# Designs tried in a protein design chat: VH-VL binders against Stromal cell-derived factor 2-like protein (SDF2). Part 29

Target 1, 181 residues: Stromal cell-derived factor 2-like protein (SDF2), of Arabidopsis thaliana (Mouse-ear cress) (q93ze8)
Amino acid sequence: VEITYGSAIKLMHEKTKFRLHSHDVPYGSGSGQQSVTGFPGVVDSNSYWIVKPVPGTTEKQGDAVKSGATIRLQHMKTRKWLHSHLHASPISGNLEVSCFGDDTNSDTGDHWKLIIEGSGKTWKQDQRVRLQHIDTSGYLHSHDKKYQRIAGGQQEVCGIREKKADNIWLAAEGVYLPLNE
Key: E = the ipSAE of ESMFold2; O = the ipSAE of OpenDDE; V2 = 0.75 times the mean of E and O plus 0.25 times the DockQ between their complexes.

## First folded at step 12 (VH-VL; framework fv_mogamulizumab)

Design v4 (from u1 with light chain K55R; at its last look DockQ between E and O 0.78; V2 from the best seeds 0.00; counts 0 for: pae E 3.8 > 2)
Fold by OpenDDE, look of step 12:
Structure v4 (fold): chain C 181 residues (1-181), chain A 119 residues (1-119), chain B 112 residues (1-112)
Amino acid sequence: as target 1 above (181 residues)
Amino acid sequence: EVQLVESGGDLVQPGRSLRLSCAASGFTFSNYWMSWVRQAPGKGLEWVATISDSGSTTYYPDSVKGRFTISRDNAKNSLYLQMNSLRVEDTALYYCAREQHLDYGMDVWGQGTLVTVSS
Amino acid sequence: DVLMTQSPLSLPVTPGEPASISCRSSQSIVHSEGYTYLEWYLQKPGQSPQLLIYRVSYRFSGVPDRFSGSGSGTDFTLKISRVEAEDVGVYYCMQGTHWPYTFGQGTKVEIK
């Protein structure tokens, strides 16, 4: 299945199988913005992200997402954008990944380069990809280090400039819009 | 504005029951674990109870276990503390507090509601 | 239960001078995953407690950088590099690693 702009997808961390997750809980340090974590639950509604183009580009809803394209991911429930910056992540001290802005507020910190592993030209479900943050050059990253203050169980999601196996994500569950003819 | 407002504090005799309420506003209540912490007059802080975001898990210290019940209604943005078999030593200002369940502790506190147990 | 012991219990300080509060746990409060959930709270006169430090050394949002936390294992310290009048109140350490949560006795910081 083709992943098109406007599709709502869950990104699954390849190694841990956790889904990219966010909800209205801010970090206690760093940027203080909405936190982003890895969540083990498969059916959680807070793990949906809408694939969006960068403003000013020609891409539109229903278009295929090409390898090398710069995209934005909008959290479906909170309408904030997947974001990164130079703040230290809470657990590992890497680059913080957060959610920022809203439907009318976005900046270059929301820009991610889609990199398809292999020879694929367009983004598809279950395809191995990396998301590299444009401003920091950090890859969207996760690992088995988890928050454990009370319930625990959620993994840290951060940015790392080093290309590693833990940077690989797959579009898993989702609502995929038809490809434009 | 993020806010917690406790209510229900009263003067009661030992052995009686009392139910405290905490009204939350300004944030997504159902995303947070919640706690009660009490402070006897002129004394320090004592943890009383904690409840998970969904309400499915609760924790108590031995000092109140079996007598107190923490509960929540996420649809009403409300936290509760049912206190039964009250004792004189339960006299305290009772705070509700929001707990961030990832990394940091109790980041929002109410102003407290006073419970006085006296014969 | 983990006993948290603070010292001193009373700390008079001249404005501009540093302050240091010790907190000792009766047993290790290091989580099995390697994290230490030691928190510091401040209760200013007539107010509710407020979070200052979490995970031993992380300042909560809005907390001035004159506050710092340190320590490991069973010994922890809160330091104020330059005490200001607004820092007056009772400071509590709390361990959140083991149930039940337990607080220190509190340290009353006041201006001389």
Scores: ipSAE 0.580, ipTM 0.860, lowest interface PAE 1.1, mean pLDDT 95
Fold by ESMFold2, look of step 12:
Structure v4 (fold): chain C 181 residues (1-181), chain A 119 residues (1-119), chain B 112 residues (1-112)
Amino acid sequence: as target 1 above (181 residues)
Amino acid sequence: EVQLVESGGDLVQPGRSLRLSCAASGFTFSNYWMSWVRQAPGKGLEWVATISDSGSTTYYPDSVKGRFTISRDNAKNSLYLQMNSLRVEDTALYYCAREQHLDYGMDVWGQGTLVTVSS
Amino acid sequence: DVLMTQSPLSLPVTPGEPASISCRSSQSIVHSEGYTYLEWYLQKPGQSPQLLIYRVSYRFSGVPDRFSGSGSGTDFTLKISRVEAEDVGVYYCMQGTHWPYTFGQGTKVEIK
């Protein structure tokens, strides 16, 4: 299944099977922006992200997302954008990944380059991809470092500049908009 | 502004019951674990109970287990402590506290409500 | 239950001088996955407790750089590099690794 602009998807961390998750809980350190974590459960309404183009491009709803495209990911429930910056992440001290903005407020910290592993030309379900943050050059990353005491084993999501196996994500579930043309 | 406001503290005889309430505002209550912590007059802090964000899991120390019940109503943004079979040693200022979801500890505390148990 | 023992219990300090508070646990408070849930709280006179330090050494949002935490296993320290008048109050360590949560007895920091 083709991932198109306007699709709502869950992003699964390949190595750990945790899904990218957010909700209205700010970080207690760093930026103080809305937290982003890896969630252990498959059924979770806070794991949906809407694929959106960068403003001012010609991409339309239903268009395929090409390898190398710069995109935004909007958290479905809170309407905030997947974001990164130079603040330190809470567990590992890597680049903090957060949610920021709203339906009408977005900045370049919300921009991610889609990198498809292998020879694929457009983004498809279950395809191995990386998301590289434009402003910091950090890859969306997770690892088996967990919030253990209270957060029920949710894992840290952060950015790192090194390309590693732990930067691989899959669009594992979603509500997909049909491909144009 | 994030706020926790406790109520229901009173002067009561041993063996009686009280129910404490904590009203939460300024944050999404249903996303947070909540705790009760007490402080006897002139003494240190003692943890009393914790409840998970959904209310499905509760924890107590042996000193209150079986006598105290923590509960929550996420629709009303309210936390409760039902205290049965009260003893003189339960006399304390009872704080409601929010546990930061990402293991940062108890980051928001109320002003406390005073429970006095005496004959 | 994990017993948390603080020393000293009373710590008079001249403003501008350093302060150091020890907290010792009766058993390891290192979680099975390697994290240590050791927190420090300050209760200023007439106020509710406030979080200062979590996970041994991380300052909570808005806590000044003069506060630092350290330690491992069973032995932990809070340091104030230069005490200011607003730092007076009772400092508690707490372990959150093992149920039940347990606090130290408190260390009262006061001017002279």
Scores: ipSAE 0.261, ipTM 0.724, lowest interface PAE 3.8, mean pLDDT 91
ESMFold2 (binder alone), look of step 12: mean pLDDT 95; pTM 0.963

Design v5 (from u1 with heavy chain L102F; at its last look DockQ between E and O 0.74; V2 from the best seeds 0.00; counts 0 for: pae E 4.6 > 2)
Fold by OpenDDE, look of step 12:
Structure v5 (fold): chain C 181 residues (1-181), chain A 119 residues (1-119), chain B 112 residues (1-112)
Amino acid sequence: as target 1 above (181 residues)
Amino acid sequence: EVQLVESGGDLVQPGRSLRLSCAASGFTFSNYWMSWVRQAPGKGLEWVATISDSGSTTYYPDSVKGRFTISRDNAKNSLYLQMNSLRVEDTALYYCAREQHFDYGMDVWGQGTLVTVSS
Amino acid sequence: DVLMTQSPLSLPVTPGEPASISCRSSQSIVHSEGYTYLEWYLQKPGQSPQLLIYKVSYRFSGVPDRFSGSGSGTDFTLKISRVEAEDVGVYYCMQGTHWPYTFGQGTKVEIK
């Protein structure tokens, strides 16, 4: 299935199978922005992200997402954008990944480069990809380091500049919009 | 503004019951674990109870286990502490506190409500 | 239960001078996953407690960098590099690794 702009998708961490997750719980450190975690549950409404183009580009809803494209991911429920910056992440001290802004507030910290592994030209479901943050050069990253005390075993999601196996994500569950002809 | 406001503190005789309330505002209450911590006059802090976000899990120290019950109503953004079989040593200022969703600790505290148990 | 022992219990300090508070646990408070849930709280006069440090050495949001936490296993320390008047109050360490949560006795920091 082709992933198009406007599609609502869940991103699954390849190694751990956890889904990229967020809800209205701010970090108590770093930026203090809305937190982003890896969630073990498959069925969770807080793990949907809408694929959006960068303002000023020609891409529109229904268009395919090309390898190398800069995209934004909007959390479906809270309407905030997947975001990163130079603040330290809570567990590993890597680059913090958070949710920022709203429907009318976004900045370059919301920009991620889609990198398809292999020879694929357009983004598809179950395809191995990396998301590299434009401003920090950090790859969207997760690992088996979990919040233990309160956050129910959710794993840390952060940014790391090193290209590793733990940077690989796949579009899993989702509502995919038809491809424009 | 994130805020917790305790109420229900009173003067009661030993053996009586009392129910404390904590009203939460400024955040998504149902996303957080909550705790009660008490402080006897001129003394230190003592953990009293903790409840999970959904209310499905509760924790107590031996000092209050079997007598105190922590509960919550997420629809009302409210935390409760039912105190039965009160003792003189239960006299304290009772704080409700928000447990950070991550591994940060108790990041928001109320002003406290005073419970006095005396003959 | 894990006993938390603070030292000293009273700490008079001259403004601008450093302060150091020790907290010792009766047993290891390292979680099976390797994390240590040791927190420091400050209760200023007439106020509710407030979180300063979590997981031994991380400053909570808004906490000045003159505060620092360190330690491992059973021995932990809170340091204030330069004490200010607003730092007056009672400091508590707390372990959250094992149930029940347990606090230290508190250390009263006051200006000489």
Scores: ipSAE 0.106, ipTM 0.705, lowest interface PAE 2.0, mean pLDDT 93
Fold by ESMFold2, look of step 12:
Structure v5 (fold): chain C 181 residues (1-181), chain A 119 residues (1-119), chain B 112 residues (1-112)
Amino acid sequence: as target 1 above (181 residues)
Amino acid sequence: EVQLVESGGDLVQPGRSLRLSCAASGFTFSNYWMSWVRQAPGKGLEWVATISDSGSTTYYPDSVKGRFTISRDNAKNSLYLQMNSLRVEDTALYYCAREQHFDYGMDVWGQGTLVTVSS
Amino acid sequence: DVLMTQSPLSLPVTPGEPASISCRSSQSIVHSEGYTYLEWYLQKPGQSPQLLIYKVSYRFSGVPDRFSGSGSGTDFTLKISRVEAEDVGVYYCMQGTHWPYTFGQGTKVEIK
């Protein structure tokens, strides 16, 4: 299944099977922005992310997402954008990944380059991909480092500039907008 | 504005019971672990109880275990402390505190409610 | 229970000068997963406690960078690089690694 602009998808961390998650709980340090974690369960309304183009580009809803495209990911329930910056993440001290903005407020810290592993031209479900943050060059990353007192054992999500097996993600469950004809 | 407001503190005799309440506002209460911390007059801080975000897990020090029960009602944005078999040593200002969901610090505190246990 | 011992218990300071508070635990507070839940709180006169530092060295949001935490294992330090009048109050360290949570006795910081 093709991932198209406008699709609402879950992003699963390949190694741990945790889904990218957010909710209205800010970090207590660093930026103070809305937290982003990995969630262990499959059933989670806070794990949906809407694939959006950057403003001012020609991509439209239902268009395929090409390898190397710069995209944004909007958290469906809170309408904030997946974001990163130079602040330290709480557990590892790696680059903090957060949610920022709203429907009308977005900045370049919300921009991620889609990197498809292998030879694929466009993004498809269950394909191995990386998301590289434009401003920091950090890859969206997670690992088996859990917050001790979070229900369900949620794990840290951060940015790291080094390519590692732990920056591989898959588009899993979701509502996939049909590919434009 | 994020707020915690305690209530229910009173003057009571030893051996009696008292129920404290903490009303939460300005944040999604059900996402946070909550704690009670007390401070005897002129003394330092003492942790009293912690409850998980769902309410499924609770923790107590030996000084209150079996006598105090922490609970929450996420639909009412309310935290409670049921205090049974009160002793003079339980005399304190009781704070309600929000634990930082991910960073594990008590980042929001109420003003406290005074419990005096005196014969 | 983990005993947390602060030193000094009273700390008169001159504005603009540095200050340092020691906190020592009776046993290691490094969690088996490698995290150290050592926190610092300030209780200003007539106010509720406020979080300053968590996990040894991380400043809580809005805490000025003149506050810094350090240490490992059993020995921890809070430093104020240049004390201001608003920094007056009682400082508590607390460990959250082992149940039950335990606080130090407090260090009362006062302007000379």
Scores: ipSAE 0.130, ipTM 0.665, lowest interface PAE 4.6, mean pLDDT 90
ESMFold2 (binder alone), look of step 12: mean pLDDT 94; pTM 0.959

## First folded at step 14 (VH-VL; framework fv_mogamulizumab)

Design w1 (from r1 with heavy chain E101H; at its last look DockQ between E and O 0.87; V2 from the best seeds 0.00; counts 0 for: pae E 2.2 > 2)
Fold by OpenDDE, look of step 14:
Parts: sequence; structure tokens; C-alpha cells
Structure w1 (fold): chain C 181 residues (1-181), chain A 119 residues (1-119), chain B 112 residues (1-112)
Amino acid sequence: as target 1 above (181 residues)
Amino acid sequence: EVQLVESGGDLVQPGRSLRLSCAASGFTFSNYWMSWVRQAPGKGLEWVATISDSGSTTYYPDSVKGRFTISRDNAKNSLYLQMNSLRVEDTALYYCARETHLDYGMDVWGQGTLVTVSS
Amino acid sequence: DVLMTQSPLSLPVTPGEPASISCRSSQSIVHSEGYTYLEWYLQKPGQSPQLLIYRVSNRFSGVPDRFSGSGSGTDFTLKISRVEAEDVGVYYCMQGTHWPYTFGQGTKVEIK
């Protein structure tokens, strides 16, 4: 199945199988913005992200997402954008990944380069990909380090400039819009 | 504005029951774990109860276990503390506070509601 | 239960001078995953408690950088590099690693 702009997807961390997750809870330090974590549950409404083009580009809803394309991911429930910057992430001290803005407020910190592993040209479900943050060059990253203060055990999600196995994500569950012919 | 407002505090005799309420506003209540913390007059802080975001998990110290019940109604943005078999040592200002699934503690507190247990 | 012991219980300080509060736990408060959930709270006169430090040494958002937390295992310290009048109140350490949550007795910081 092709992942098209406008599709609502869950991104699954390849190694841990946790899904990219966010909800209206701010970080206690750093940017103080809405937190982004890895969530273990498969069924979770807070793990859907809408694939969006960068404003001013020609890409539109239903278009395939090409390898090398710069995209934005909007959290479905809170309407904030997957974001990164130079603040330190809470657990590992890497680059903080957060949610920022809304439907009318976005900046370059919301821009991610899609990198398809292998020879694939367009983004597909269950395909190994990396998301590299444009401004910081950090790859969307996760690991088995979890927030353990209170029950839940959600993983830290952060950015790291080093290309590692822990940077691999797959589009898993989702509502995929038809490909424009 | 993020706010917690406690209510229900009263003067009661030992052995009686009382139900406290905490009204939350300015944030997504169902995203947070919630706790009750009490403070006897002129004394320090004592944790009383914690409830998960869904309400499916609760924690109590031995001092109140079996007598107190924490609950929540996410549709009403409300936290509750049912206190039964009250004792004189339960006299305190009772705070509600929110907690997260992250790595920091109770970041928002109410102003407290006073419970006085006296013969 | 983990007993949290603070010292001193009363701390008069001259404005501009540093302050240091100790907190010791009766047992390790290191989580099985290696994290230590030691928190510091401040209760200013007539107010509700407020979070200052979490996970030993992390300043909560909005907390001035004159506050710092340190320590490991069972020995922890809160430091104020230069005390201001607005820093007056009772400081509590709390461990959130083990149930039940337990607080220190509190340290009352006053201006001389």
C-alpha cells in the first residue's frame, strides 16, 4: 500500500515495535512543548500522524511520497506538528522531539526528510524508512529507555545525528488515501 | 489557565465519611494521572492516593488503604476522594495534584480543602 | 516504606548567600531501570507546593537556574546559589521511585 499525502499513519519503531505517540502533556524541561513518546499499544488514537506537504510545494493530497521528500507530520488529535530543535531530550540528552504549532502555525522545525531504505522510490507501508530533521540533521530516534516514574513505560523519542538501527521506522496501521492516478 | 480546585472539606466526627472533589480545568484531564496529598496543620506533606489516567489503577499508602478510595470522572474533569472511617489523624488540608507519564512529578496543585476530624 | 530524612529542618539565610539542603533515603531510590525519581518541592508561605526539581537534578520549567539538585543512591542535595526573598518557604524532598511516595520532613528556609 502506498503512503500518500493526507494519509493518517502510525509510525512503528522497527526495533522496539513501539508506535510514535503524542498527547497534550508538556515536557518538564527543554522546550516545554507537547511531548512525543513511543507507545507500546497497537490500538491508540494518540499515535496517528497525518502526512502533510511543506507549504508552497506542488504536492497535494493523494500524491505519493517520494524518497528524499521533505514532509510534515501532524498529530491527528492535537493538530500539532512533529517538531525538533536543539533542546536536550529528557532521558538521553539527545535532540528533543516535540509537537509544535497548529493548523495555522508551523515553521521549519516541522520539516523532515523522508529517506527510504533500499531501492524504493516511493513510501509504502511496512517499508523501512528514516526521518531526518531538516534544521538539526537529527534522525527520528527511539530506544528502550522509558519514562518509568509512573506506570506506562513509554519510550523516549528523540533526535540523533548518528545513523543507527534505532532510527528505522515503518508505517504500520493507518488510513491510507488512494493514490492519485 | 491550568487549574485544580478542591472542595468538600468539612468538620466531621471520627468514624464518619466524607467525599472530596477536585475540579480540573485548562488542560486535558484524561491525559494525566492524579494524586491526593494532604498536610496536617503545621506539618509536612503526606501522599494519600494516586489514580491512573483511565482510573483502572489506584495506589494507596497503608495509612489510608481500605478506608479511602480515589476515583475520577474524566467526562466531568473531576477527581474524587471517598474517605470512610475517618480518624482524628486524618485532619489535614487535602490537595489534588496532577502527574504525567513522563519523568517529572506533581506539577500542578490545587489550593486544598480542609478536612477536620474531631470528637 | 522509604524514609526520607532532610537536614537541616530550619535554615536561616542571608539574602545573596548560598543555601544547601540535604535529603537522605533509608534505602536506594534507584529504579530497576536505573532512574532515580527524587523530586524537590517548595511550599511558599500561604501557597500550595510547587515542583522545583525532578529526577535528582532537572529543573522544572520556569525554575530559576540558581536552584540545582544533585546526588545519587541515597544522598541528595538541593542548592540555591544565591537566596532571594522569594525563595522563602518550606522545601520538601520526595521519592517517587517506590510506592508509597514519601516526603522528607521539610526544611524551612527563612531570611535572617
Scores: ipSAE 0.903, ipTM 0.945, lowest interface PAE 0.5, mean pLDDT 96
Fold by ESMFold2, look of step 14:
Structure w1 (fold): chain C 181 residues (1-181), chain A 119 residues (1-119), chain B 112 residues (1-112)
Amino acid sequence: as target 1 above (181 residues)
Amino acid sequence: EVQLVESGGDLVQPGRSLRLSCAASGFTFSNYWMSWVRQAPGKGLEWVATISDSGSTTYYPDSVKGRFTISRDNAKNSLYLQMNSLRVEDTALYYCARETHLDYGMDVWGQGTLVTVSS
Amino acid sequence: DVLMTQSPLSLPVTPGEPASISCRSSQSIVHSEGYTYLEWYLQKPGQSPQLLIYRVSNRFSGVPDRFSGSGSGTDFTLKISRVEAEDVGVYYCMQGTHWPYTFGQGTKVEIK
């Protein structure tokens, strides 16, 4: 299934199977912006992300997302944009990944380059991809480092400039908008 | 403004019951674990109870287990502590505090409500 | 239960000078996954406790850089590099690795 602009998808970390997650809980360090983590469960309303083009481009709802495209990812429930910057993430000290902005406020810190692993030309469900942050060059990354002081363990999500196995993500569950012809 | 406000502290006789409340505002209450911590007059801090974000899991030290019950109502942004079979040793200022799954510990505390157990 | 022992219990200070508070646990507070949930709290006179340091050495948001934490295993230290008048109060260490959570006895920091 093609990932189109306007689709609401879950992004699964390939190695750990945790889904990219956010909710209205700010970081207690770094930027203080809305936290982004990996969530262990498949059923989670806070792990949906809407695929959006960068403002001022000609891409429209239902268009396929080409390899190398610059995109934004909007958190469905909070309407904030997946974001990164030079602040340190809480566990590893890598680049902090957060959510910031709203429906009418977005900046270049929300821009991610889609990199399709292998020979694919357009983004499809279950395809191995990387998301490289435009401003910092950090790849969206997760690892088996968890927040564990209280029960459960959401996983740290951060940015790392080195290409590693732990920055591979899959578009898993979602509400996929039909492909335009 | 993130705020926790305790209420329900009173002067009561040993063996009686009392219910404390904590009203939360300025944050999404259902995303946070909550705790009660007490401080006897002139003494240090003692943890009393913790409840998970959904309310499904609770923890107590032996000193209060079986007598105290922590609960929450996420629709009302409220945390409760039901205190039964009160003893003189339970005399303290009772704080509510929030905890997050991000491992920061107890990052926001209320001002406390005073419970005095005396004959 | 993990016993947390602080020293000193009373610490008179001169503003502008450094201060150091020790906290020792009766057993290791290193979690099975390798993290250490050792926290420091300050209770200023007439106020509720406030979080200063989490996971041994990380300053909570808004905490001045004159506060630093260190240690491992069973031995932990809070340092204040240059004490200010607003730093007076009772400092508590706390372990959150093992249930039940336990606090140290407190260290009262006062102006000489």
Scores: ipSAE 0.518, ipTM 0.835, lowest interface PAE 2.2, mean pLDDT 93
ESMFold2 (binder alone), look of step 14: mean pLDDT 95; pTM 0.962

Design w2 (from r5 with light chain K55R; at its last look DockQ between E and O 0.91; V2 from the best seeds 0.00; counts 0 for: pae E 2.3 > 2)
Fold by OpenDDE, look of step 14:
Structure w2 (fold): chain C 181 residues (1-181), chain A 119 residues (1-119), chain B 112 residues (1-112)
Amino acid sequence: as target 1 above (181 residues)
Amino acid sequence: EVQLVESGGDLVQPGRSLRLSCAASGFTFSNYWMSWVRQAPGKGLEWVANIKQEGSEKYYPDSVKGRFTISRDNAKNSLYLQMNSLRVEDTALYYCARETELDYGMDVWGQGTLVTVSS
Amino acid sequence: DVLMTQSPLSLPVTPGEPASISCRSSQSIVHSEGYTYLEWYLQKPGQSPQLLIYRVSNRFSGVPDRFSGSGSGTDFTLKISRVEAEDVGVYYCMQGTHWPYTFGQGTKVEIK
């Protein structure tokens, strides 16, 4: 299945199987923005992200997402954009990954380069990919370090400039819009 | 504005029951664990209970276990503390506070509601 | 239950001078994952408690950098590099690693 712009997808961390997750809970430090974590549950409405083009580009809903494309991911429920910057992430001290803005407020911190592993030219479900933050060069990253003060065990999601196995994500569950003819 | 407002505090005799309420506003209540913390007059803080977002988990210290019940109504953005078999030592200002599954503790507190247990 | 012991219980300070509060746990409060859930709260006169430090050494949003937390295992310290009048109140350490949560007795910081 092709991942098209406009599709609502869950990104699954390859190693841990946790899904990229966010909800209206701000970080207690750093940017203070809406937190982004890895969530273990498969069924979770807070783990859907809408694939969006960068404003000013020609890509539209239903278009395939090409390797090397710069995209934005909008959290479906909160309408904020997957974001990163130079603030330190809470657990590992890496680059903070947060949710920022809304339907009418976005900046370059919301821009991520899609990198398809292998020879694939367009993004597909269950395909190994990396998302590299444009401004910081950090790869969307996660690990088995978890928020564990209380029950839940959500894992940290952060940015790291080093390419590692822990940078690999897969589009898993989702509502995929048909490919434009 | 993020806010927690406790209510229900009263003067009661030992052995009686009382139900406290905490009204949350300005944030997505259902995203947070919620705690009750109490403070006896002129004394320190004592954790009383907390409850998970959907109410599936509840925790208590031995001092109140079996007597107090924490609950919540996410539709009403409300936290409750049912206090049964009240004792004089339960006399305190009762705070509600929000917690997250992030590791940074109780970041928002109400102003408290006073419970006085006296014969 | 984990007993949290603070010292001193009363701390008069001169404005501009540093302050240090100790908190000791009766047992390790290191989580199985390796993190230590030691928090510091401040209750200013007539106010509700407010979060200062979490996970031993992390300042909560809005907390001035004159506040710092440190420690490991069972021994923890809150430091104020330059005490200001607004820092007056009762400071509590709390462990959130083990059920139940437990607070220290509190340290009352006052201006001399």
Scores: ipSAE 0.752, ipTM 0.901, lowest interface PAE 0.8, mean pLDDT 95
Fold by ESMFold2, look of step 14:
Parts: structure tokens; C-alpha cells; sequence
Structure w2 (fold): chain C 181 residues (1-181), chain A 119 residues (1-119), chain B 112 residues (1-112)
């Protein structure tokens, strides 16, 4: 199944099976922007991300996402964009990953390069991919480091410049828009 | 903008019951664990309860377990503390506090409501 | 329950001078995964407590750089590099590693 612009998908961290998650809880450190974490459950309305092109490009809804494309990921419930910058992440001190902006406000901190592992030309469900942040060069990353002060914690999501097994993600559940004819 | 406002403190006799309320505003209440912390006059802080976002988990120290019940109504952005079998030792200013899921601790506190238990 | 013991309990200070507050736990507050949930709170006169430091050494957003935390295991310290008049109040350490959460007795910081 093809991932197209406009699809709403969950991104699953391959090693831990946690899904990329956000909601209206700002960081109390770094940027103060909306937090992004890994969520352990499959049933979670806050794990949907809408695949969007960068403004000013010719890509439209229903187009396939090519390997190497620069994309944005919009959090479905809050309408903010998956974002990164040089602020430190709360647990590991790596690059902070947050949500920023709204439907009409986006900046280059929202831009991610899609890297398909292996020989695939377009992004498909269950395919191993990395998301490399354009401005910082950090890969979207997670690890088995949890917010554990309160039981059953969510997992830290951050950016790491090194290519590691822990920056592999899969498009899992979602509402996939049909590929344009 | 972010506010917690406690109410329901009163002067009561030992053995009586009292219900405290905390009204939350300026943030998404249902996304946070909430706590009650008390401070006896001229004394230090004592944590007395917390409750998970959906209310499914609640924790208490032994000093109040079985007598106090924390609850929340996320539709009303409200936190509650039902205090039964009150003792003189429960005399305190009772704060509600917001507890972050990101391990920062209790990052927002109310102004407190005074409970006095006296014969 | 984990007993948290602060010293000194009263700390008269001169503005511009450094200050240091000790907090000691009756047992290790290192969580099984390696994190230590030790926090410092300040209660200014007539105000509610406010969070200063989380996980031993990290300043909460908006807390001035003059505040720093350190320590490990059972022995923790809050330092104020240059005390300001606005820093007066009662400082509490708290452990959040073990149920129930427990506070130290408080350290009252006053201008001499």
C-alpha cells in the first residue's frame, strides 16, 4: 500500500513498536513547544500524522512520496507540524523534536527528508524508512528511555545525527489516500 | 493563563467529612496527572494524593489512605478530594498541583484552601 | 517511606553571596532504570510552591541560571551562586522515585 500526500498514518518505531505521538503538553525545558513522544498503545487518536508536501512544490494530494522527498508531517488532532531544532531533548539531551505552528504557519524546522531503506522508489506501508530533519541533519529517533516518574511512561523521541538502528520507522495503521491515476 | 483554584476548605470538627474542589483553566486538564499537597500551619509540605489523566490510577500515603479519595471530572476541568474521618492532624492548607507526564514534577500549583479540624 | 532530611533548616544570607542547601535521603532514590527523581521547590513568602529543579540538576523553564542542583544516590545539593532579594523563601527537596512522594522539612532562606 502506497503512502500518498494527504494520507493520515501512524509511524511505528521499528525496535520498540511505540507510535509517534503528540498532544497539548508543552515541554518544560528546551523550546517549550508541544511535546512529541512514543506511545505504547495502538488505539490512540493522537498518533495520526498527515503527510504533506513542502509549500511551493508541485506535489498534490494522492501523489506518491518518492524516496528522498522533503515532506512535512502534520499532527492530525492539534494541526501542528513535526518540528526539530537545536534545543536539547528532555532525557538524553539530543536534538529536541516537537510540534510547532498551525494550518497556516510553518517554517523550515518542519521539513524532513524521507529516506527509504533498501531499493524502494516510493514510500509504502511497512517499509523501513528514516526521517532526516533538513535544518539540523538529525534523524527522527527513539529509544527505550521512558518518562518513568509516573508509571507506564511514554518514550522519548529526539533527533540524532548518527544513522542508527533506532531511527528506523514504519508506516503502520492509517487512512491511506488512493494513489493518483 | 494557566490556573488552578481550590475551594471547599472550612472549619470542621474531628470525625467529620469535607470535599475539596480544584478548578483548572488555561491548559488541557485531561492530559495531566493531578496531585493534592498539604501544608500544616507553620510546617512543611506533604503529598496526599495523585490521580492519572483518565482517573484509572490513584495513589495515597498511608497517613490518608482509606480516609481520602481523589477524583476528577475531565468534562468540568475539576479535581476533587473527599476527606472522611477528619483528624486534627489533617489541619492544613490544601494545594492542588499539576503533575507532568514528562518527569518535570509538579509544575503548576494553586493558591490553596484552608482546612481546620478542631474541637 | 523515604525520609528526606534538609540542612540547614534556617539560612540567613547576604544578597550577592552564594548559598547552599543539603538534602539527604534515608535510602537510595535512584530508580531501577537509573534516573533519580529529585526535585527542588521554592515557596516565596505568601505564595504557592514553584518548581525549580527536576531530576537532580535540570532547571525548569524560566528558572534563573544562578540556581543549580547536584548530587547522586542519597546526597543532594541546591546552590544559588549569587543570592538575590527575590530568592527568599522556603526551599524543599522532594523525591518522586518511591511511593509515597516525600518532601524535606524545608530550608528557610532569609536576608540577614
Amino acid sequence: as target 1 above (181 residues)
Amino acid sequence: EVQLVESGGDLVQPGRSLRLSCAASGFTFSNYWMSWVRQAPGKGLEWVANIKQEGSEKYYPDSVKGRFTISRDNAKNSLYLQMNSLRVEDTALYYCARETELDYGMDVWGQGTLVTVSS
Amino acid sequence: DVLMTQSPLSLPVTPGEPASISCRSSQSIVHSEGYTYLEWYLQKPGQSPQLLIYRVSNRFSGVPDRFSGSGSGTDFTLKISRVEAEDVGVYYCMQGTHWPYTFGQGTKVEIK
Scores: ipSAE 0.688, ipTM 0.884, lowest interface PAE 1.4, mean pLDDT 93
ESMFold2 (binder alone), look of step 14: mean pLDDT 93; pTM 0.955
ESMFold2, look of step 15: ipSAE 0.527; ipTM 0.840
ESMFold2 (binder alone), look of step 15: mean pLDDT 93; pTM 0.955
OpenDDE, look of step 15: ipSAE 0.681; ipTM 0.883

